# VHH binders against Abasic site processing protein HMCES (HMCES), part 90

Target 1, 269 residues: Abasic site processing protein HMCES (HMCES), of Homo sapiens (Human) (q96fz2)
Amino acid sequence: CGRTSCHLPRDVLTRACAYQDRRGQQRLPEWRDPDKYCPSYNKSPQSNSPVLLSRLHFEKDADSSERIIAPMRWGLVPSWFKESDPSKLQFNTTNCRSDTVMEKRSFKVPLGKGRRCVVLADGFYEWQRCQGTNQRQPYFIYFPQIKTEKSGSIGAADSPENWEKVWDNWRLLTMAGIFDCWEPPEGGDVLYSYTIITVDSCKGLSDIHHRMPAILDGEEAVSKWLDFGEVSTQEALKLIHPTENITFHAVSSVVNNSRNNTPECLAPV
Below, E stands for the ipSAE of ESMFold2; O stands for the ipSAE of OpenDDE; V2 stands for 0.75 times the mean of E and O plus 0.25 times the DockQ between their complexes.

## First folded at step 11 (VHH)

Design m61 (from q72 with S31Y Y104L; framework vhh_8pnl_2)
Fold by ESMFold2-Fast, scan of step 11:
Structure m61 (fold): chain B 269 residues (1-269), chain A 117 residues (1-117)
Amino acid sequence: as target 1 above (269 residues)
Amino acid sequence: QGQLVESGGGLVQPGGSLRLSCADAGFTFSYYDMAWYRQAPGKERELVARITSGGYTNYADFVKGRFTISRDNAKSTLYLQMNSLKPEDTAMYYCAAGLEYEDLEYWGQGTRVTVSA
């Protein structure tokens, strides 16, 4: 996974993240650094994306089932990184393979500290190699959306008005991430950054790409991944596997340039 | 899976130069770490040079000062400029790319470089 859409206005995004804590109380996640949230149809590595994480990471005695939403840099900078410039990292940290995550110090250490997060997106993009052309066909990949009225039907056949109404009740894609906190040696604010865990692609996506993000399908999986106070690393890693509960449609080449940030990036063609 | 296609290999005399290219359709090319590896007959593959998505480079000691790795994100192409070639540089040269930490999930089929009179 190397490109997402997360375009919802902050208030719509917040409502889309409504959840129940361990006591059954309905809640909205509390924002940290809301001014750093930049909605975009075309989010690339090194940009900020909103993630969910346990309130216990910020407050010593907080209920670990309560959630914070915060923008974090895509591309994990390990806490032990000694250089002043993250671009000097020896290896790409955009994605982290599930099969070797516990063997890599960059990920094992933050996992040991319970630094699990859920990366939020409208969906993600992948590029299918087209036979004989050297061109790739981009696809927008997302959760199946609820079937309520005609406005809940998604595709090229939908009117522009119905497509706009879809976002009011959009089910956000929830991807398993690991984050870390890095203090620049030259001083400055602590940098929060994340990586998306990746797995082998499911059968439904195998014709598009051979890898996919680890998707946490449903509130039970999301809650267990976030709740580092009650759920051990070993238990949480059992949630990391391919899912078939996804859908997709082809999009135009407008999305290819990461500087393009318009609704045309995810519109069906 | 993405496919990488190497080109530019050939026969060259000691002291000569070659420029290898690695092309991909590459609509996400700019975010990948890229590398050149080589494999001499009967030897394991070894790293020649890497370039990160941020543009920072590192080189194997045996090529420092002679080889230059570069990338052109607009053309979705990785290059290896090889100067002052030695017989010891004779090998199959492979292009690789990845977004996953310490893993390069995309590999080309290689291009052969032979350095001899």
Scores: ipSAE 0.544, ipTM 0.752, lowest interface PAE 1.3, mean pLDDT 88

Design m62 (from q72 with E102P; framework vhh_8pnl_2)
Fold by ESMFold2-Fast, scan of step 11:
Structure m62 (fold): chain B 269 residues (1-269), chain A 117 residues (1-117)
Amino acid sequence: as target 1 above (269 residues)
Amino acid sequence: QGQLVESGGGLVQPGGSLRLSCADAGFTFSSYDMAWYRQAPGKERELVARITSGGYTNYADFVKGRFTISRDNAKSTLYLQMNSLKPEDTAMYYCAAGLEYPDYEYWGQGTRVTVSA
């Protein structure tokens, strides 16, 4: 996973993240650094994306089931990184393989501190190789959407105009992430950055790409992944596996260039 | 998997030079970690050189000072400049791209480099 769409305006995104805490109280996540949220149809590594994480990471003695939403840099910068420029990091941390996550210091250390987050997106993009040519067909991959008065039903048969109406009730993709906090050695603000955990593709995606993000399907999985105060690392990692509960459609090559940021990036072709 | 296309391999005499290219048509790869691996007959695949999206480079000890890895993100092309080639450099050379270091999601089909008198 190396390209997503997360284009919802802040207020729509916040409402899409409505949840219940451990006591059953209905809540909206509280924002940190909302000014750093930049909606886009075409988000690449090193850009900021919104993630959910436990309030307990910021407030001592907070209820660990309560959620914060914050923009974080895509591309985990380990807390131990000693250079002043994150671009000098000696390896790519855009994705983290589930099978080696406990073997890699960059991921094992923040996991041990409970630094689990849920990465939010409208969906993600993957490129399928076309037989007989080196060109690829991009696909937009997302949760099946529930139909509500023709506002949440989407398919290849729907016109591009109808896509604008679905976002009010869109079910956001929820991907398992790990984050870390890095303090610049020359001073400045703490950098929060994340990686997306990846697994082998499910059967339904195998013809498009052989890897997929670890998707947390449903509120029970999301809450257990986030709640590092009650759920151990070992128990949380049991949530990391492929899922078949996804859908997709082919999109225009407009998405290929990460500088393109228009609805055409995810519209069916 | 051959989603990346290598070129530039060939037969060259000891002390000669070759420039390998790896092209990807279809999307930009500016955020990907890129690498050159090689595999000689009867040996395991080994890392030759890698370059991150930020430009950090790393080389296997056996090629340091002789090979240079570089990338052109605008052209979605990776290069390996190979100088002072030795018979021991004879191998299939593979281009790789990924976001999950040290593992790579995308691999080319390889280009053959033969160094002999």
Scores: ipSAE 0.559, ipTM 0.789, lowest interface PAE 1.8, mean pLDDT 88

Design m63 (from s4 with S107E; framework vhh_8cml_1)
Fold by ESMFold2-Fast, scan of step 11:
Structure m63 (fold): chain B 269 residues (1-269), chain A 121 residues (1-121)
Amino acid sequence: as target 1 above (269 residues)
Amino acid sequence: EVQLVESGGGLVQPGGSLRLSCAASGFTFDDYYMGWFRQAPGQEREFVALISWSGGSTDYSDSAKGRFTISRDNAKNTVYLQMNSLKPEDTGVYFCATELYDYSGPEYDYWGQGTQVTVSS
């Protein structure tokens, strides 16, 4: 996964993340740095995206089942990175392969500290290579959505003017991530940055791309991944696997240019 | 710094063979797909062959099927293109390319400088 859409206004996004804590109390996640959230139909690596993480990361003795929502930089900068400029990092940390996560220091160390997060998106994009050619067909990939008379479906709302109805009850894609905290050696604010864990694609996506993000399908999986106070690294990693509960449709080449940020990026063609 | 360096090109007569190599550095080679492309004078780049990170799957253009074989040696960070039964139409600069991400994009992220293949009498 290397291109997403996360365009919902902050209030809509917050309501889409409603959850129950361990005591069964209904809650909305509490924001950190909400002003850093920048909605976009076309998010690339190095941009900020909203993630969910346990409140226990910020408050000593907090209930580890309570959630914070915070924008973080896409592209994990390890805590041990010694350069002054994060863009000087020599290797790509946009994704973290599930099969090597425990072998790579950049990911193993923060994972050992319980630095698990859930990366939020409307969905993600992948480019299908057309066999025998250099042509590529982009697809928008997302959770199946529940159709209602009010929200409609993407297929029924194929014009931009009608799409506003589908977003009010949109089920956000919830991807397993690892984050780290980097303190600039010359001072300044702590940088929070994340990587998305990847797995082999499911059967449904194999014709588009051979890899997919590790999707946490449902509140039980999301809760267990976030709850580093009660769920060990070993148990949490059992949640990392391909999922079949995903859908997609072809989109216009408008999405190819990451500077394009319009509803046309994810509209069916 | 990511580098792809092609070698093995040259002048051959029709029906001849060449083996191209692409030495890769600056990334975890065995995690990514590697491809070969070619470009004839005055024409756009065309796809030739692709190999998965493990070597377990390959793909070829119609013009390359049955004549060319793509392979890789992950211990040496090298991808190869064995070209047999070469034709004048195979003349061009051959490039290796890769996507460094564990995801697809609108185009390949990195390209080598190319190696010239000329098929003529």
Scores: ipSAE 0.355, ipTM 0.702, lowest interface PAE 1.6, mean pLDDT 88

Design m64 (from s4 with L100D; framework vhh_8cml_1; at its last look DockQ between E and O 0.01; V2 from the best seeds 0.00; counts 0 for: pae O 12.1 > 2, unsure alone 64.6 < 65, placed apart)
Fold by OpenDDE, look of step 12:
Structure m64 (fold): chain B 269 residues (1-269), chain A 121 residues (1-121)
Amino acid sequence: as target 1 above (269 residues)
Amino acid sequence: EVQLVESGGGLVQPGGSLRLSCAASGFTFDDYYMGWFRQAPGQEREFVALISWSGGSTDYSDSAKGRFTISRDNAKNTVYLQMNSLKPEDTGVYFCATEDYDYSGPSYDYWGQGTQVTVSS
């Protein structure tokens, strides 16, 4: 996974992240560093994207079922990194393979510290290689959305009004991530960064791409992944597997350029 | 109903200062970026300044940089534009806007009526 969409306004995004804590109380996640949130139809590595994480990471004695939402840098920068520039990392930390997560120090260490997060997105993009050509067809991949009587498929929203309705009730894609905290050697703000855990693609996506993000489907999966206070690493890792509960449609080549940030990126062709 | 009401405009001499205010109502103020725009006579509306939800991030047009300061008070649902070292070229109607994100990027869906700023000797 090297491209996502996360374009919802902050308020809409927050509402979409409504949850129940362990007490059954309906809650919205509190924001940390909301100013770093930059909505975009075309999110690439090194950009900031919102993630959910347990409040316990920030507050001692907090209820670990409570959630914080925070923009973090895509591409995990390990805490032990001593260079002043995260771009000098010699290995790609955009993704973490589920099968080697425990073998790589850069991921194992933060995971062992309970630094699990849920990466939020409208969906992610993947490119299908066209046989015989150097051309790749991009696809937007996301959770199936509930068809409201008036809200046709993303493709059927012919009116701006219909689009608004679609996004107001959009079910966000929830991907399993690991984050870490890095302190720059020269001082400054602590950098929070994340990697997306990847798995083999489900059968439905196998023709498009062989890998997919580890998607946490449902509130229980999301809650367990986040709750490092009550759920062990071993138990959490059981949640990491392919899911067939996804849909996708072909999109235009507009998304190929990471600078393009328009609705056309995810619009069906 | 979303309302934006600008104030603080007026006549000022070159080199003078003005502080514009925009009172916002009808929406969750701290959920939105706030911006200032201006429109000179016969010209298109142009971007002046933008401020993030908490005020932690700001952006300015090249013309405004170093002279103008955008700020906000979320408790008062108000965004401000401190304008220093004003020039005749700064003359125009200044508009407050809320930023929403649409297909073209940041879009400003709501505008105030504007406040007139005139810089003249």
Scores: ipSAE 0.000, ipTM 0.260, lowest interface PAE 12.1, mean pLDDT 89
Fold by ESMFold2, look of step 12:
Structure m64 (fold): chain B 269 residues (1-269), chain A 121 residues (1-121)
Amino acid sequence: as target 1 above (269 residues)
Amino acid sequence: EVQLVESGGGLVQPGGSLRLSCAASGFTFDDYYMGWFRQAPGQEREFVALISWSGGSTDYSDSAKGRFTISRDNAKNTVYLQMNSLKPEDTGVYFCATEDYDYSGPSYDYWGQGTQVTVSS
């Protein structure tokens, strides 16, 4: 997973993250650093995107089932990294392979501290390689959505009235991530950063690409992944597998240039 | 820093052979696809061959299939292109390129500087 869309205004995104705590009470996640949220149809590594994590990471004795939402840097910078410039990290930490997560110190250490997060997106992009050529077909991949009113296609959401009908009820993609906290040696604010866990693709996506993000399908999976106070690393890792509950459509090459931040990036072709 | 350094180019008669090498550094070589591309003057870069991170699968353009062989030595961080039965239309600058195992993109992540191959009598 190397490209996502996360374009919803903050208030719409927050409402889409409504959840129940362990007592069954409906809640919204509390924001940390909301001004660092940079919505875009076209997010790439090293940019900030919102993640969910347990309140217990920030408050002693907090209910570990309560959720914080915070923007973090995509591309995990390990807490032990000693250089002043994260670009000197010799590993690509955009993704973390599920089959070796417990073998790589960059991921094993924060995972052992319970630093699990849920990475939020409208969906993600993947490019299908055409054999024998340099041609690639991009796809936008997302949870199946329930149509509650006649709206046509995602492309029809360009108008304000149609936008609300499509996006106000959008089911956000929820991907399993690991985060870490790095204190720059030259000083400055602590850097929160994340990696997205990957698995072999499901059969439905295998013609597009052989890997996919580990998707947490449903509130039970999301709650267990986040709740490091009640769910051990060993139990949490059982949640990491491919899912067939996914849909996609072809998009135009507008998305290829990561500077293009328009609804056309995810519009069906 | 990521570096891809090609070598092994030169002048060859039609029907001859060359073996190109690409030495890689600055990343975990075993986690990356490696590919070869070529570019004639005034032309777009053209796909030649691709090899998976483990060497377990390969892909070739129609013009390369049957004449060229891509291989890799992960212990030496090197990818090779054995080019046989060379033709004048194979003339160009040959580049190696790399792409991550875990995600695709619109293009390859890193490119070498290229090595010149000239096929003429």
Scores: ipSAE 0.526, ipTM 0.773, lowest interface PAE 1.6, mean pLDDT 90
Fold by ESMFold2-Fast, scan of step 11:
Structure m64 (fold): chain B 269 residues (1-269), chain A 121 residues (1-121)
Amino acid sequence: as target 1 above (269 residues)
Amino acid sequence: EVQLVESGGGLVQPGGSLRLSCAASGFTFDDYYMGWFRQAPGQEREFVALISWSGGSTDYSDSAKGRFTISRDNAKNTVYLQMNSLKPEDTGVYFCATEDYDYSGPSYDYWGQGTQVTVSS
């Protein structure tokens, strides 16, 4: 996974993340650094994306089932990184392969500290290569959506009012992530950054790309991944596997340029 | 800092052979697809060959099939293009390029500077 859409306004995104804590009480996640959230139809590595994580990471003795939502930099900067500029990191930490996560120091160390997060997106993009050529067909890949009499489809929304109806009850894609905290050597604010765990693609996606993000399908999987106070690393890793509960459609080449940030990026062709 | 450095180009007669090399540094080579592209004078860059991160799969343009072989040595962080039965139409600057294993993009992420191949009598 190397390109996503996460365009919902902050209030809509927050409501889409409604959840139940361990005691069954309905809650909304509490924001940290909400001003750093930048909605976009076309998010690339090194930009900020919203993630869910346990409140216990920030507040000693907090209920580990309570959730914070915070923007984090896409591209994990390990806590041990010694240079002043994170962009100088020579390792590509956009993704973390599930088969080597316990072998790579950059990922094993934060995972051992319980630094698990759920990366939020409308969906993600992959480019299908045409055999024998360099021609690429982009696809937007997302959870199957529940349609109501009031909601529209992505392809049918031609006005702002109709587009809003598509997104009101959108089921956000929930991807398993690992984050770390980096303190600049010369001082300054702590940088929170994340990587998306990847797995082999499911049968439904294999013709588009051979890899996919580790998707946490449903609230039970999401809560177990986040709850590092009650769920061990070993048990959490059992949630990391391909899923078939995914849908996609082809999109235009407008999405190719990461500077393009319009609904046309995810509209069906 | 990702660096891709091509070598092995030169002048050959039609029917001749050349082996191009691309030395890679600054990234985890074993996790990347490696490709060869070429650009003839006055033309756009075109695809020549691709090899997967492990070397387990390869792909070739129609013009390269049966004549060119792409290979890699992960211990040496090097990708190769063995070119046989060269034709004047193969003349151009040959570039290596790299693409991450875990995701695809609209294009390759990094490119080398190129090495000149000239096929002429």
Scores: ipSAE 0.626, ipTM 0.842, lowest interface PAE 1.0, mean pLDDT 90
ESMFold2 (binder alone), look of step 12: mean pLDDT 79; pTM 0.785

Design m65 (from s4 with Y108W; framework vhh_8cml_1)
Fold by ESMFold2-Fast, scan of step 11:
Structure m65 (fold): chain B 269 residues (1-269), chain A 121 residues (1-121)
Amino acid sequence: as target 1 above (269 residues)
Amino acid sequence: EVQLVESGGGLVQPGGSLRLSCAASGFTFDDYYMGWFRQAPGQEREFVALISWSGGSTDYSDSAKGRFTISRDNAKNTVYLQMNSLKPEDTGVYFCATELYDYSGPSWDYWGQGTQVTVSS
């Protein structure tokens, strides 16, 4: 996963993240740094994206089942990084492979501190390599969506006009992430940054790309991944696996340039 | 810092053979796809061949199939392109490229500077 869409206005995004705490109370996540949220149809690594994380990371003695929503930099900067410029980090931390996560110090250390987060998106993009050519077909990949009161999912068969009207009840994609906190050696604000855990693609996505993000399908999985106060690293890692509960459609090459930020980026074609 | 350095280009007669090499450094080579591309004067850069991170799968352009073979040596951080039955139409600058296998983007992530291949009598 190396390109996403997360374009919802802050209030719509917040309502889409409604949840129940451990006591069964209905809640909305509380924002940190909401002014750093930049909605976009076309988010690349090093940009900020909203993530969910446990309130206990910020408040001593907080209920670990309560959620904060905060923008974080995509591309994990390890807490031990000693240079002054994070862009000088010489290895790619956009993604973290599930099969080697416990072997890599950059990911193992924050996992040991309970620094698990859920990365939010409308969906993500992947580019299918067309055999024998340099052509690539981009696809927008997202949870199945409910179109009407009739049980049914919005799909590639729907007209582009219908896609412009679905956002008020959109089911956000929830991806398993790991974050870390880096303190600049010259001083300044602590940088929060994250990586998205990746797994082998499911059968439904294998013709598009061999890898996919680790998707947390449903509130039970999301709650367990976030609740580092009650769920150990070993138990949480059992949630990391491919899912077949995903859909997609082809999109135009407009999405190729990350500077393009319009609804055309994810419209069916 | 990711670096790709091509070598092995040169002048050959039609029907001849060349083996190109690309030496890679600055990244975990085993996690990346490797590809070869070429560009003739006044033309767009075109795909020639691709090899997966493990070497378990390969892909070729129609013009390369049956004549060219891509391979890699992960212990040496090197990818190769063996070119047989060369034609004048194969003339161009040959570029090595790499892309992280964890996700696909609109284009390859990193490129070498290229090595010149000239097929002429």
Scores: ipSAE 0.561, ipTM 0.782, lowest interface PAE 1.0, mean pLDDT 89

